# VH-VL binders against c1abc3: the designs that were tried, part 19

Target 1, 185 residues: c1abc3
Amino acid sequence: MAAGVQGESVARNYAEALLVLARKADDAEGWGALLRQVADAINNDVNLSRFLESPRIAAEQKSVVLSKALGDKVPHLFLRFLQQLVKNRRQMLIPAIATEYETLRDAASGIVHARVTVARETGDEEAKMIAERLSKATGKTVVPHFAVDPSILGGVVVRVGDTVMDGSLRRKLGMLRRRMGGTRA

## First folded at step 4 (VH-VL; framework fv_recibokibart)

Design g62
Fold by ESMFold2-Fast, scan of step 4:
Structure g62 (fold): chain C 185 residues (1-185), chain A 123 residues (1-123), chain B 108 residues (1-108)
Amino acid sequence: as target 1 above (185 residues)
Amino acid sequence: QVQLVQSGAEVKKPGASVKVSCKASGYTFTDYYMHWAKQAPGQGLEWIGEIDPSGGRTNYNQKFQGRVTMTRDTSISTAYMELSRLRSDDTAVYYCARDYDFWSGELGYFDYWGQGTLVTVSS
Amino acid sequence: QIVLTQSPGTLSLSPGERATLSCRASQSVSSDYLHWYQQKPGQAPRLWIYDASSRATGIPDRFSGSGSGTDFTLTISRLEPEDFATYYCQQYGSSPLTFGQGTKLEIK
């Protein structure tokens, strides 16, 4: 149905598999940090992302480059995990896998990640108030991730875990954000 | 019964290359990683690298990178380790060893070893 | 790279005695990634203990492995003549994969 839905499910499955390996290594936090670093490198380094995405470059060659660049810097099975993604042509899902991995770790600790879409950039104080409100509403510690979409002027759209928030909670957050907007003026 | 059978002893001059083979039998060759390790006379074991026989993917110990090449031939269930630009300190017994793999459902350890291949580098 | 230091380098004991072999890692290693191999002169190494404490197929119950973090131990409760060999620990956590320098168990 939607292109992104199947990618999210696949990313979650890889994140779950990696977390099992990381727990056996007694370093779920460190593996998560490494995965985030690789995800950020792909997002920020145009040459790296082009190299990994290119259908003209064989998976074996991409695996050789990963081994030379990371082999002595990351846990051995973490390197194998990355090479398995390349073999399966899933390396471009690494940013999504990193986000799912963080979500899985935090869920186990009573921490939930929320994707918060706002009409305009929010300041640190506004972000803190939104996080506190979401934490009260869910009964968990909520870590917000903000995205700006001007088309939603006058509102806030929130997705917590796998569930999109209902209209009542969105309305309450919209009211809170309008109140906080006065302090940022 | 699982067996790993390696090629015979070799004597090489400094600067030459050597290619050691490891023929696997008694299991599905492509389901397990193959590793190579070095043991100099009277010394301990040193890991050289690994190869995924299914995908041909390799990971080398950086100490040997640029001089080692690992390959395989799935039609004859054989793994190869080629070491180039040989030095006197490359004189050693070289072992292949089979690795349990997480993607096959097992944790990593070397459950079966080849008998070893003595490579002597002399001027 | 993770350095594994085995002690003692040589352990001289008689049959019937208890042997305790140490392996210390320069960095923490998950027990699931610490393994022991036995090697006799002129022979290939053989898997002895995997995941710090699990005996490989055919290994007598007088052998036990233990440890976590940076300190691991291989214990032989009552030495038999066939147990005299060199024992190597190995870590699988970080690349390059590394082995200890070995502990030679010899008859004295």
Scores: ipSAE 0.297, ipTM 0.708, lowest interface PAE 4.2, mean pLDDT 85

Design g63
Fold by ESMFold2-Fast, scan of step 4:
Structure g63 (fold): chain C 185 residues (1-185), chain A 122 residues (1-122), chain B 108 residues (1-108)
Amino acid sequence: as target 1 above (185 residues)
Amino acid sequence: QVQLVQSGAEVKKPGASVKVSCKASGYTFTDYYMHWAKQAPGQGLEWIGEIDPSGGRTNYNQKFQGRVTMTRDTSISTAYMELSRLRSDDTAVYYCARDYDFWSGEGYFDYWGQGTLVTVSS
Amino acid sequence: QIVLTQSPGTLSLSPGERATLSCRASQSVSRSYLHWYQQKPGQAPRLWIYDASSRATGIPDRFSGSGSGTDFTLTISRLEPEDFATYYCQQYGSSPLTFGQGTKLEIK
């Protein structure tokens, strides 16, 4: 399981793309619920997880299974989104994408998520104090997500997510395509 | 200038298969989805399915699932739709149409082929 | 599947009159996924209005699209002879993608 900064950045870019499409569909909440259902299925069904992860099974076959299982049950562009992940061998990032999508959605309600890297595991009382201090510093409700890195000495590294995006859908997806490498349109 | 040029009219017997082609020019073939639609004589349009020419991924209308196969050849910028086990009610004009890719966020058929008449008769 | 019902099926009018064409969906469709196509006899359909209200390139100002939810309208403010054709609405929101049965504009 890769959980590095690079994987999180890729997952966030896909979450951003999905959210702009979901907003165009006037159903950001519903698309988020569907994405969470897919993520939970991957996390809880060992056979499904192994099928999707297997490098011996062609992307085409995985795409066919998704189309047959979900084709008439989800929005058309949501199906295309899942097939795009399979095409790019990013289908195992779906749980991370779901989490990033939820983080972006929470930002719209004045809730921001922060990644807090600490030298040792933090107890519940210390976690609450950190959340309160970050909330006061930002003027928003901050939900901290802790990662432990013993190599940091006497310090804490905090990365706070961006607020809700603004601007046109085409511009946002164009920027995402440039970061991931895609076709110009 | 964008053009979609389809193959000529076909006459088939019931039970046969037909393969219609759609040759694209004037744009990057792999940057756009290709759709296929059916129009029976004097009737409206019915969506058959779509193909992503860059990856070969397809999505079919359940009504045609099991009888339709969509493919493409990127070396000649041509999309194909094959319909098998033909019946008399498959007699129709079949159209190909261009659509934007996933990353554009758009979804509409901006250019259409001229149509291919397929007649199924015994 | 989402069923699109167009009314009237045939609309007989004279040049210079206003035409109002209805497209009603069996369930809610985002404006971004409701489109209109014009088709003349013997020709392929042509994109006319996209995203409920945006005119495609080259489409005259007399054409306008409106509506949201389940109720969409194509309006032609002052009919010209070239406007007599069949108009189809389409939804792109859910699979299968569907078209209405069409409204045929004919000269009275």
Scores: ipSAE 0.674, ipTM 0.868, lowest interface PAE 1.4, mean pLDDT 86

Design g64
Fold by ESMFold2-Fast, scan of step 4:
Structure g64 (fold): chain C 185 residues (1-185), chain A 123 residues (1-123), chain B 108 residues (1-108)
Amino acid sequence: as target 1 above (185 residues)
Amino acid sequence: QVQLVQSGAEVKKPGASVKVSCKASGYTFTDYYMHWAKQAPGQGLEWIGEIDPSGGRTNYNQKFQGRVTMTRDTSISTAYMELSRLRSDDTAVYYCARDYDFWSGYEPYFDYWGQGTLVTVSS
Amino acid sequence: QIVLTQSPGTLSLSPGERATLSCRASQSVSSSYLHWYQQKPGQAPRLWIYDASSRATGIPDRFSGSGSGTDFTLTISRLEPEDFATYYCQQYGRSPLTFGQGTKLEIK
């Protein structure tokens, strides 16, 4: 998979570059939507994926096809961004770049993504309350992504971006879980 | 001292092809896209397309798609525009112009232009 | 395609007067992708204003650009004889890249 640990760092760098261009265009939202559409097309269209991935097809030919398919339908520098990925043989990172772009946009808008590891599956109400507590504690709008790990001690582990949250927030989330679930630890 | 020097005037018959050159000097040829624009007598400017000299990638105005071919030779820092199946309304001055790669500086404007090449199509 | 309409087509003024040149886009264009070029008869165009408001190297401060969205303006505060030329606006937002039809500044 090109999107390993090193691929994530590379994808982030491309996402940052695209966001600078999109901000100059006054349309970070629209460029993000276009990038997501391209990512989804690659994920859902086997023929397109094979064409872009094929080492038998020259980068120049892939760029010509992109120009013909997208030329007047997307911002011109967005097309050049995609062609630069093809030149660098990183077009298969587009789905990872789209995800990194969305994360960067959310961070700039006061929205952050948090990975929340819990001992048992959470219900919708508990999930909403955890998101509200994290948003209040950070001063930002937090979108939680839940993972279940029964091996933890019934507590909760929160990672916002690459930062692990402090013990005071863990205490508040622990108290919330006890109120919702009924069993005190 | 940046210069873009274009080839001399040409007279062609309808149906022929013309190949105009643009020789760059005073900068790193592969760091800048090269564009081509058309200006018919007494008229305004019309964008024909662009080429990335580093990768050879092209983007053409669909109006000229199928008749225009842009190439470059990095060994002599020269860009070429070939226009085929010439018609009388192809009579115009053709300009090359450079712009800075978005990757290097995000400066998508034509800071230097060639002097122009007059192409006359007559029978 | 994005159509750029310049007005007036011809502007007849005397040295010392203020000139205001308009460029309207058929759809919104970021100011970062709206540029102005000056062209004198028999010469290639020359970059004059880029990113709607930034003067190119060597361009006198009597020239200013402004605008956003669909409406852009090039202003010359006090015309000098060398300023009489044709001015073109250009958009780089969407392919095909397009130019306005030009505003010709001529001596009255």
Scores: ipSAE 0.775, ipTM 0.904, lowest interface PAE 0.8, mean pLDDT 87

Design g65
Fold by ESMFold2-Fast, scan of step 4:
Structure g65 (fold): chain C 185 residues (1-185), chain A 121 residues (1-121), chain B 108 residues (1-108)
Amino acid sequence: as target 1 above (185 residues)
Amino acid sequence: QVQLVQSGAEVKKPGASVKVSCKASGYTFTDYYMHWAKQAPGQGLEWIGEIDPSGGRTNYNQKFQGRVTMTRDTSISTAYMELSRLRSDDTAVYYCARDYDFWSGEYFDYWGQGTLVTVSS
Amino acid sequence: QIVLTQSPGTLSLSPGERATLSCRASQSVSSSYLHWYQQKPGQAPRLWIYDASSRATGIPDRFSGSGSGTDFTLTISRLEPEDFATYYCQQYGSSPWTFGQGTKLEIK
């Protein structure tokens, strides 16, 4: 069970709320970049991730630390949004919220985001090929986001917006993945 | 106090690779992003990329993508930048610099002394 | 990518005069992500002003930064001989992070 899947709808609701605030501030792009920076920090900084996730540290104290670290560096309403996530115990959804925010912004531009679950890490050329096939299938410019789930049987699971990809294309992507994974020097 | 110490000058032939090191001291190495910047002789500064020393995640300027690789060794608090397939226009002083912010990055508060890389045949 | 254009490229002034250095961004940059660095010949850059207007540790109060949106300024109220250097603006608002081409401040 992928933990990120359980928070998907909640993350989308927060992303929608943030985009409304960012558009009122006339800076949807800037707020998206800030949110991505916070998400990347959580994903890659073990000390930050442990601090935010710890049930031994009160939400109020996490909020105070965020205020001290970010207060003068980000828009006030953006900081308030992060503090509200902490208050609601949703701060670990920030990476998912960033991805949903990017998906919402890009939909209007003919760019759609696809969530692609694979059995093992994907190289740059394989990722490009998957993006090209998904773009052709959807008639849109597709930006793939990869998640690794070793429990799948060497196949691939694709979600584009609210649409799960047709079995035929999904099967072909799975076959490509298996073929590339089986190649050895 | 905070100090970033870079490796010494290098002279390389076109097509070779160079690996520059940046040893950090005086702070928790894994709490601050490390950046690399290029300055060609008599020219301005150009950002090459960044590395998160904790997770090892990198983000490169697309101009150097495919030729630059950033790594770190947390056991010795050292960051590395490797530039491959060297050209004459890679002749420059290369700087490492610490990103101020534990949470999100911001600005470059401490810089290494610079490493001169000369590419000549 | 955001292009930062600094003007003038070279500024020649006498000690005691006021210097005004400009940095213009090709698109809006939050003041929280615009910074200035000073570099003397043969030395590494040094953080000078961060978040458009905050002086870094040890920087004299004759230096001030201001601006928002696309137009930012570094002002030196009364030049001292040690102030001759090249000053670079930098944005951290949008990747890739970029620097201006620099303004060389030289004593007349």
Scores: ipSAE 0.000, ipTM 0.434, lowest interface PAE 17.2, mean pLDDT 81

Design g66
Fold by ESMFold2-Fast, scan of step 4:
Structure g66 (fold): chain C 185 residues (1-185), chain A 123 residues (1-123), chain B 108 residues (1-108)
Amino acid sequence: as target 1 above (185 residues)
Amino acid sequence: QVQLVQSGAEVKKPGASVKVSCKASGYTFTDYYMHWAKQAPGQGLEWIGEIDPSGGRTNYNQKFQGRVTMTRDTSISTAYMELSRLRSDDTAVYYCARDYEFWSGYEGYFDYWGQGTLVTVSS
Amino acid sequence: QIVLTQSPGTLSLSPGERATLSCRASQSVSSSYLHWYQQKPGQAPRLWIYDASSRATGIPDRFSGSGSGTDFTLTISRLEPEDFATYYCQQYGSTPLTFGQGTKLEIK
């Protein structure tokens, strides 16, 4: 099942805790890759997903199976982190936690994700220029995620993290889009 | 004030099982992981495994997997390590040790140790 | 598993001298997960240095830990008679948790 609005907040908290541990281990990248592998295994292995989700199987038994399967393949505290999720009945949030972890790592590296709502689909060159302009405006490396909304008719709406961008940045992005698109809407 | 007191020495025959206890006092038993380590005569330390007293979760060294079982009784603040199918090379002093937990419960080092329990396996 | 190799195996020195004990890991270990224990004959080990460089409670300031990556060192600036013991390094980063084979510090 999807995490939902409440699960997203809980997932972020666990992702933050894991990142603290990974930084102590000097391997935030490796821990992120391991977490993504576990998330993918849950998504792709029906038997594993069913086992972890089942309320008929005690948390202690699930923890023993995780220890036997992963114990010598992952950092010790990473294994403890997974077992803590099982104890708290949060193991089905692992895919959401992996996504939040990736977002936090990108933010820590000076990389931020922006949702850019545009009136029409963008090409690769246009997308690259929008990313470069947003990076220059924010002082960070911005990865844009595009959504199309024809109702804005040549306008641009930008949300970076928790912040909606002001009219000045919107005007600059609108001008860039028109220049690259050839004609004004 | 923190104290870990282990059960007394045991002499066992090959193939038998031994269960060593570690009674904790001076702190909240369920807030700290408990570890077990082996030290053969004249040799160094070897980690056997750990238990979370609050949830009963265990992690074992693969070398002992299938022969070791760790449990706890929260009503008497006591941790147990049972080792089955004993061999002569299981002759050792076995230690329990408390895993220090300050903020997250994840950062760990063994801040207090039990006095050790000598287990002798002989025919 | 991560193998910790301590050197020398035995170090013979006199009180007043400086001791340098080495612990080398087979792969990189975060300093936050490298610890040292002291053990005297017939006694349980005792936490001595944690997180590579932090002295445990009650440990004299003549003891210092240092290092990162694969190379870690325990230094005793001026040996006292009570310092002669076996010292073990330990890593907490990977399962199974492992200890070095120990360095026995003995009176010359």
Scores: ipSAE 0.395, ipTM 0.756, lowest interface PAE 2.9, mean pLDDT 85

Design g67
Fold by ESMFold2-Fast, scan of step 4:
Structure g67 (fold): chain C 185 residues (1-185), chain A 123 residues (1-123), chain B 108 residues (1-108)
Amino acid sequence: as target 1 above (185 residues)
Amino acid sequence: QVQLVQSGAEVKKPGASVKVSCKASGYTFTDYYMHWAKQAPGQGLEWIGEIDPSGGRTNYNQKFQGRVTMTRDTSISTAYMELSRLRSDDTAVYYCARDYDFWSGYEDYFDYWGQGTLVTVSS
Amino acid sequence: QIVLTQSPGTLSLSPGERATLSCRASQSVSSSYLHWYQQKPGQAPRLWIYDASSRATGIPDRFSGSGSGTDFTLTISRLEPEDFATYYCQQYGSSPYTFGQGTKLEIK
């Protein structure tokens, strides 16, 4: 339980470190694409995933395999970053690091990803309105990712990173106020 | 009755800071966003930014970012706008205006306005 | 940022005439986020029309708003002396929220 939370925090720290290196190399986009390719290879190739995860295979051996597979195809510092993850036994965090890297890059461009939990499925117009209101509230361009949870009280719960904003009760109180007033004030 | 009452006129020198207040009454202060707008003499309206009085979250127009700070005191239902490093082109009437809380999802217009505060920046 | 352009800048008419005020947006604005405010000299703006076509409380029925997309109109069917003021359109569709430059309605 705790391990999962610790893993996410560690992944964010590695993503921040990689982004600093990528910016110094003036290729944050290219490094992000490379990191995504490595993450996808780990997720989609069961043999590669098992090899990297196996505690029976020494970190040094995994590092040598990465060097032979990628050494002349990626920037030197990018390869050294991957080898450092293996040395620290963090190579299985690469998919999480790729996601955090993408989130950091989007944030630098004024784009923020939000998890939006709603009580019922939304139509396209309502979804657009929610995105516009979240962009207003944050001062950034918000890309919403919707999930349906009927147990919330007919409103919306928003998560941006570790921040939770619960509009459910306020929305219901707003509806009650409008009904009592009969018209918009 | 909803009322927004602003602080009195200010005269400041270039480089100084000014803090304008807006005291709300007649409604639940934390239920509505508070906006600030600028109107230079003989000119139209320009939006400066907004604050959620409940959470204290702010969103500023990039033109004023770095020079404007919006705060509130829920114990006295008062919103504040502070503008620093004043220039001659900051001479204007500044208005606070009420907007429905974002989380209510139903209103998104400035339904009540303060009377305005004249800020004059002169040497 | 969305730019709102109002026309005409000044409209000179007599009481009893019809006034038509235009507001054009540089990109599409949902009608739910297009509003009009009236301002008289020395006074704060006052909400006049919201959601492109809904009259605010107390606003006479001679006022009507219409439009969608990039083109919005405020119409006064029969001007009364108290209607002479500056009218501003505003968009609330995206930050920064912007106002038009205003149309000054003046007595001829």
Scores: ipSAE 0.000, ipTM 0.435, lowest interface PAE 15.3, mean pLDDT 81

Design g70
Fold by ESMFold2-Fast, scan of step 4:
Structure g70 (fold): chain C 185 residues (1-185), chain A 123 residues (1-123), chain B 108 residues (1-108)
Amino acid sequence: as target 1 above (185 residues)
Amino acid sequence: QVQLVQSGAEVKKPGASVKVSCKASGYTFTDYYMHWAKQAPGQGLEWIGEIYPDSGSTNYNQKFQGRVTMTRDTSISTAYMELSRLRSDDTAVYYCARDYDFWSGYEGYFDYWGQGTLVTVSS
Amino acid sequence: QIVLTQSPGTLSLSPGERATLSCRASQSVSSSYLHWYQQKPGQAPRLWIYDASSRATGIPDRFSGSGSGTDFTLTISRLEPEDFATYYCQQYGSSPLTFGQGTKLEIK
């Protein structure tokens, strides 16, 4: 269910592969929205979650249900992506994959999320000023998320998200392709 | 040298079933999706569905859903398409065609085709 | 279902002339998922242009594909006798995968 450190890495690899396919489709936003819808359905529908998680239900049967339910409603390669997750027994990572996909898209758009730890609660004007300063420092649009820790004695601690690199994406997709099948004949 | 070789022509009566085969050679059979398409006499192409030979997962055109079944035998690198409850408008040449596994990054087109199998449905 | 409409249905030209074949989609299709196939009578279709503009292996440079969104074109700059055939466009973006009805290129 819960994704550990290794699960986060695997989810990131699948998110990167899906983003490559979505970009070929000229619809990274729409594919992200569909993936979020599937993730939310898994999180909110106990019967669906149990069906997908159950080891007594064959992967082929789960793939058939996905094909009948979604086949004409989603992009063809998006359906194939979901079926490959089922084949690899990674379908329960869909919520983590959706989160990683959103992070990758935000980074590519020059938008990053930063965790900002402050000594005391911030007002609206102070929050805007911090966001502007971080945006200037990073060259990106920074969306701050605030946490209060009095022990830092009036300082500010910032953690900024990842940056997407196209060259590394191709290499990681190559690793996933090798795991899923052989070399192109 | 990639080749897709299909079974020979068939003549069937309405209501019968037909099973067409497509034997693959020259590549790793389980790494590539196999598609089936229909071409009625003097008409264009119509997609029937696909199978991923490694897992057996299928996706069918809803027009044929409930009448078509796609299977494969990995030991002999052969894909099958069975069409049941045949009607006169099922008379057509049926083609198998290879499409690369989506994990290849080169998927989305039918790069090799079988020679076609003529199925005639008549009373 | 994405409907692909090809025009003209039949195009009658002479060798040496320029041919322009159109394929219009009922909704937007990524160029990465629009392909063209050539078919001669009694033969299986053959991949001709993939990803809207990339020539398949061995296809002469007189053939070019272009277009985006809903409008795609196959152009033959100077027809040779062996080019007379039926050409089909195909979309791979949405299920069911669909083909156009074909444009038959015939000798005048």
Scores: ipSAE 0.626, ipTM 0.852, lowest interface PAE 1.8, mean pLDDT 85

Design g71
Fold by ESMFold2-Fast, scan of step 4:
Structure g71 (fold): chain C 185 residues (1-185), chain A 122 residues (1-122), chain B 108 residues (1-108)
Amino acid sequence: as target 1 above (185 residues)
Amino acid sequence: QVQLVQSGAEVKKPGASVKVSCKASGYTFTDYYMHWAKQAPGQGLEWIGEIYPDSGSTNYNQKFQGRVTMTRDTSISTAYMELSRLRSDDTAVYYCARDYDFWSGYEYFDYWGQGTLVTVSS
Amino acid sequence: QIVLTQSPGTLSLSPGERATLSCRASQSVSSDYLHWYQQKPGQAPRLWIYDASSRATGIPDRFSGSGSGTDFTLTISRLEPEDFATYYCQQYGSSPLTFGQGTKLEIK
């Protein structure tokens, strides 16, 4: 069974809690950047990832390492937030929490995130056109995240949060992609 | 109802270690952070660090890092602060203080122990 | 680290007068993380004002806190004899947590 959707919900709850603390500190953007840095470190450093994931290493020891590594470099409550994740054995959700935090912060600013699956790699100009079209359709500023799936044969699949975009907008995005020299010649 | 009771005064020589205790009662010990602060004679307050009693996780002021160790014993609801390699300028009253729980949205010291005088003299 | 500077260091006033105590931070501090404590000789500090402007339980309404950014103020509108004590500001936003050096309010 896939646990991705359930993990996303848990990550969203933690992201909401962190955003409340960040707003009290009047630094939602700065806290988001710090969380992204931690998430990227976990994703890119195999030794750190193994250390945090290991069930043989006590949560207390992981918390001590976080305190020594981050200490005076992050807001006090941000460090406490990370230590609470370790206590709850949720530290491996940090990358998902970072993504949910970015989505929540941007939603408050009229910005929404969309996953856009395309048949071929998208150039910068085409990416801008897709973002503009999605922004007009939603009435918000849309930040697209692209994935390539050649099997869709020049079409596009758009997902905003948990919602799959309707056929009308998908059709218009498909037409745009074809005009820009998509796979359907 | 909430009470923090600290151990009695200590007199130590330079280079020795001192371990101060803070016994909590009237609340769930593991739900609240415990902080330690130093107050030298006639001076202001200085934060030493904190411990979360449920997990044992600690955060120390860099000034005391390497000389301070905070621990707890959940079976007797007691927090400890050990300061090593004592110097004359470690002479001070040391306080423990309870911090309201992380998720409540309150981050302040609502209850304090009575203080423990530590005197470092040759 | 954030340094909190309190002024004046000593304030000599009589009962019935207004007291204004200043706390200045070396870096911006969210109001939600600025607190004040009262301490009398031989006693532990006591929480007085939290989140810059909220009175702790049991604190008389003659006490008010205000400020944002780097400048915070504790005001006592009409001093009572029991108000003469040392007041400390504290920031909770950044590690290490820091206190000001204190303002001693003494009877003139």
Scores: ipSAE 0.138, ipTM 0.641, lowest interface PAE 5.2, mean pLDDT 85

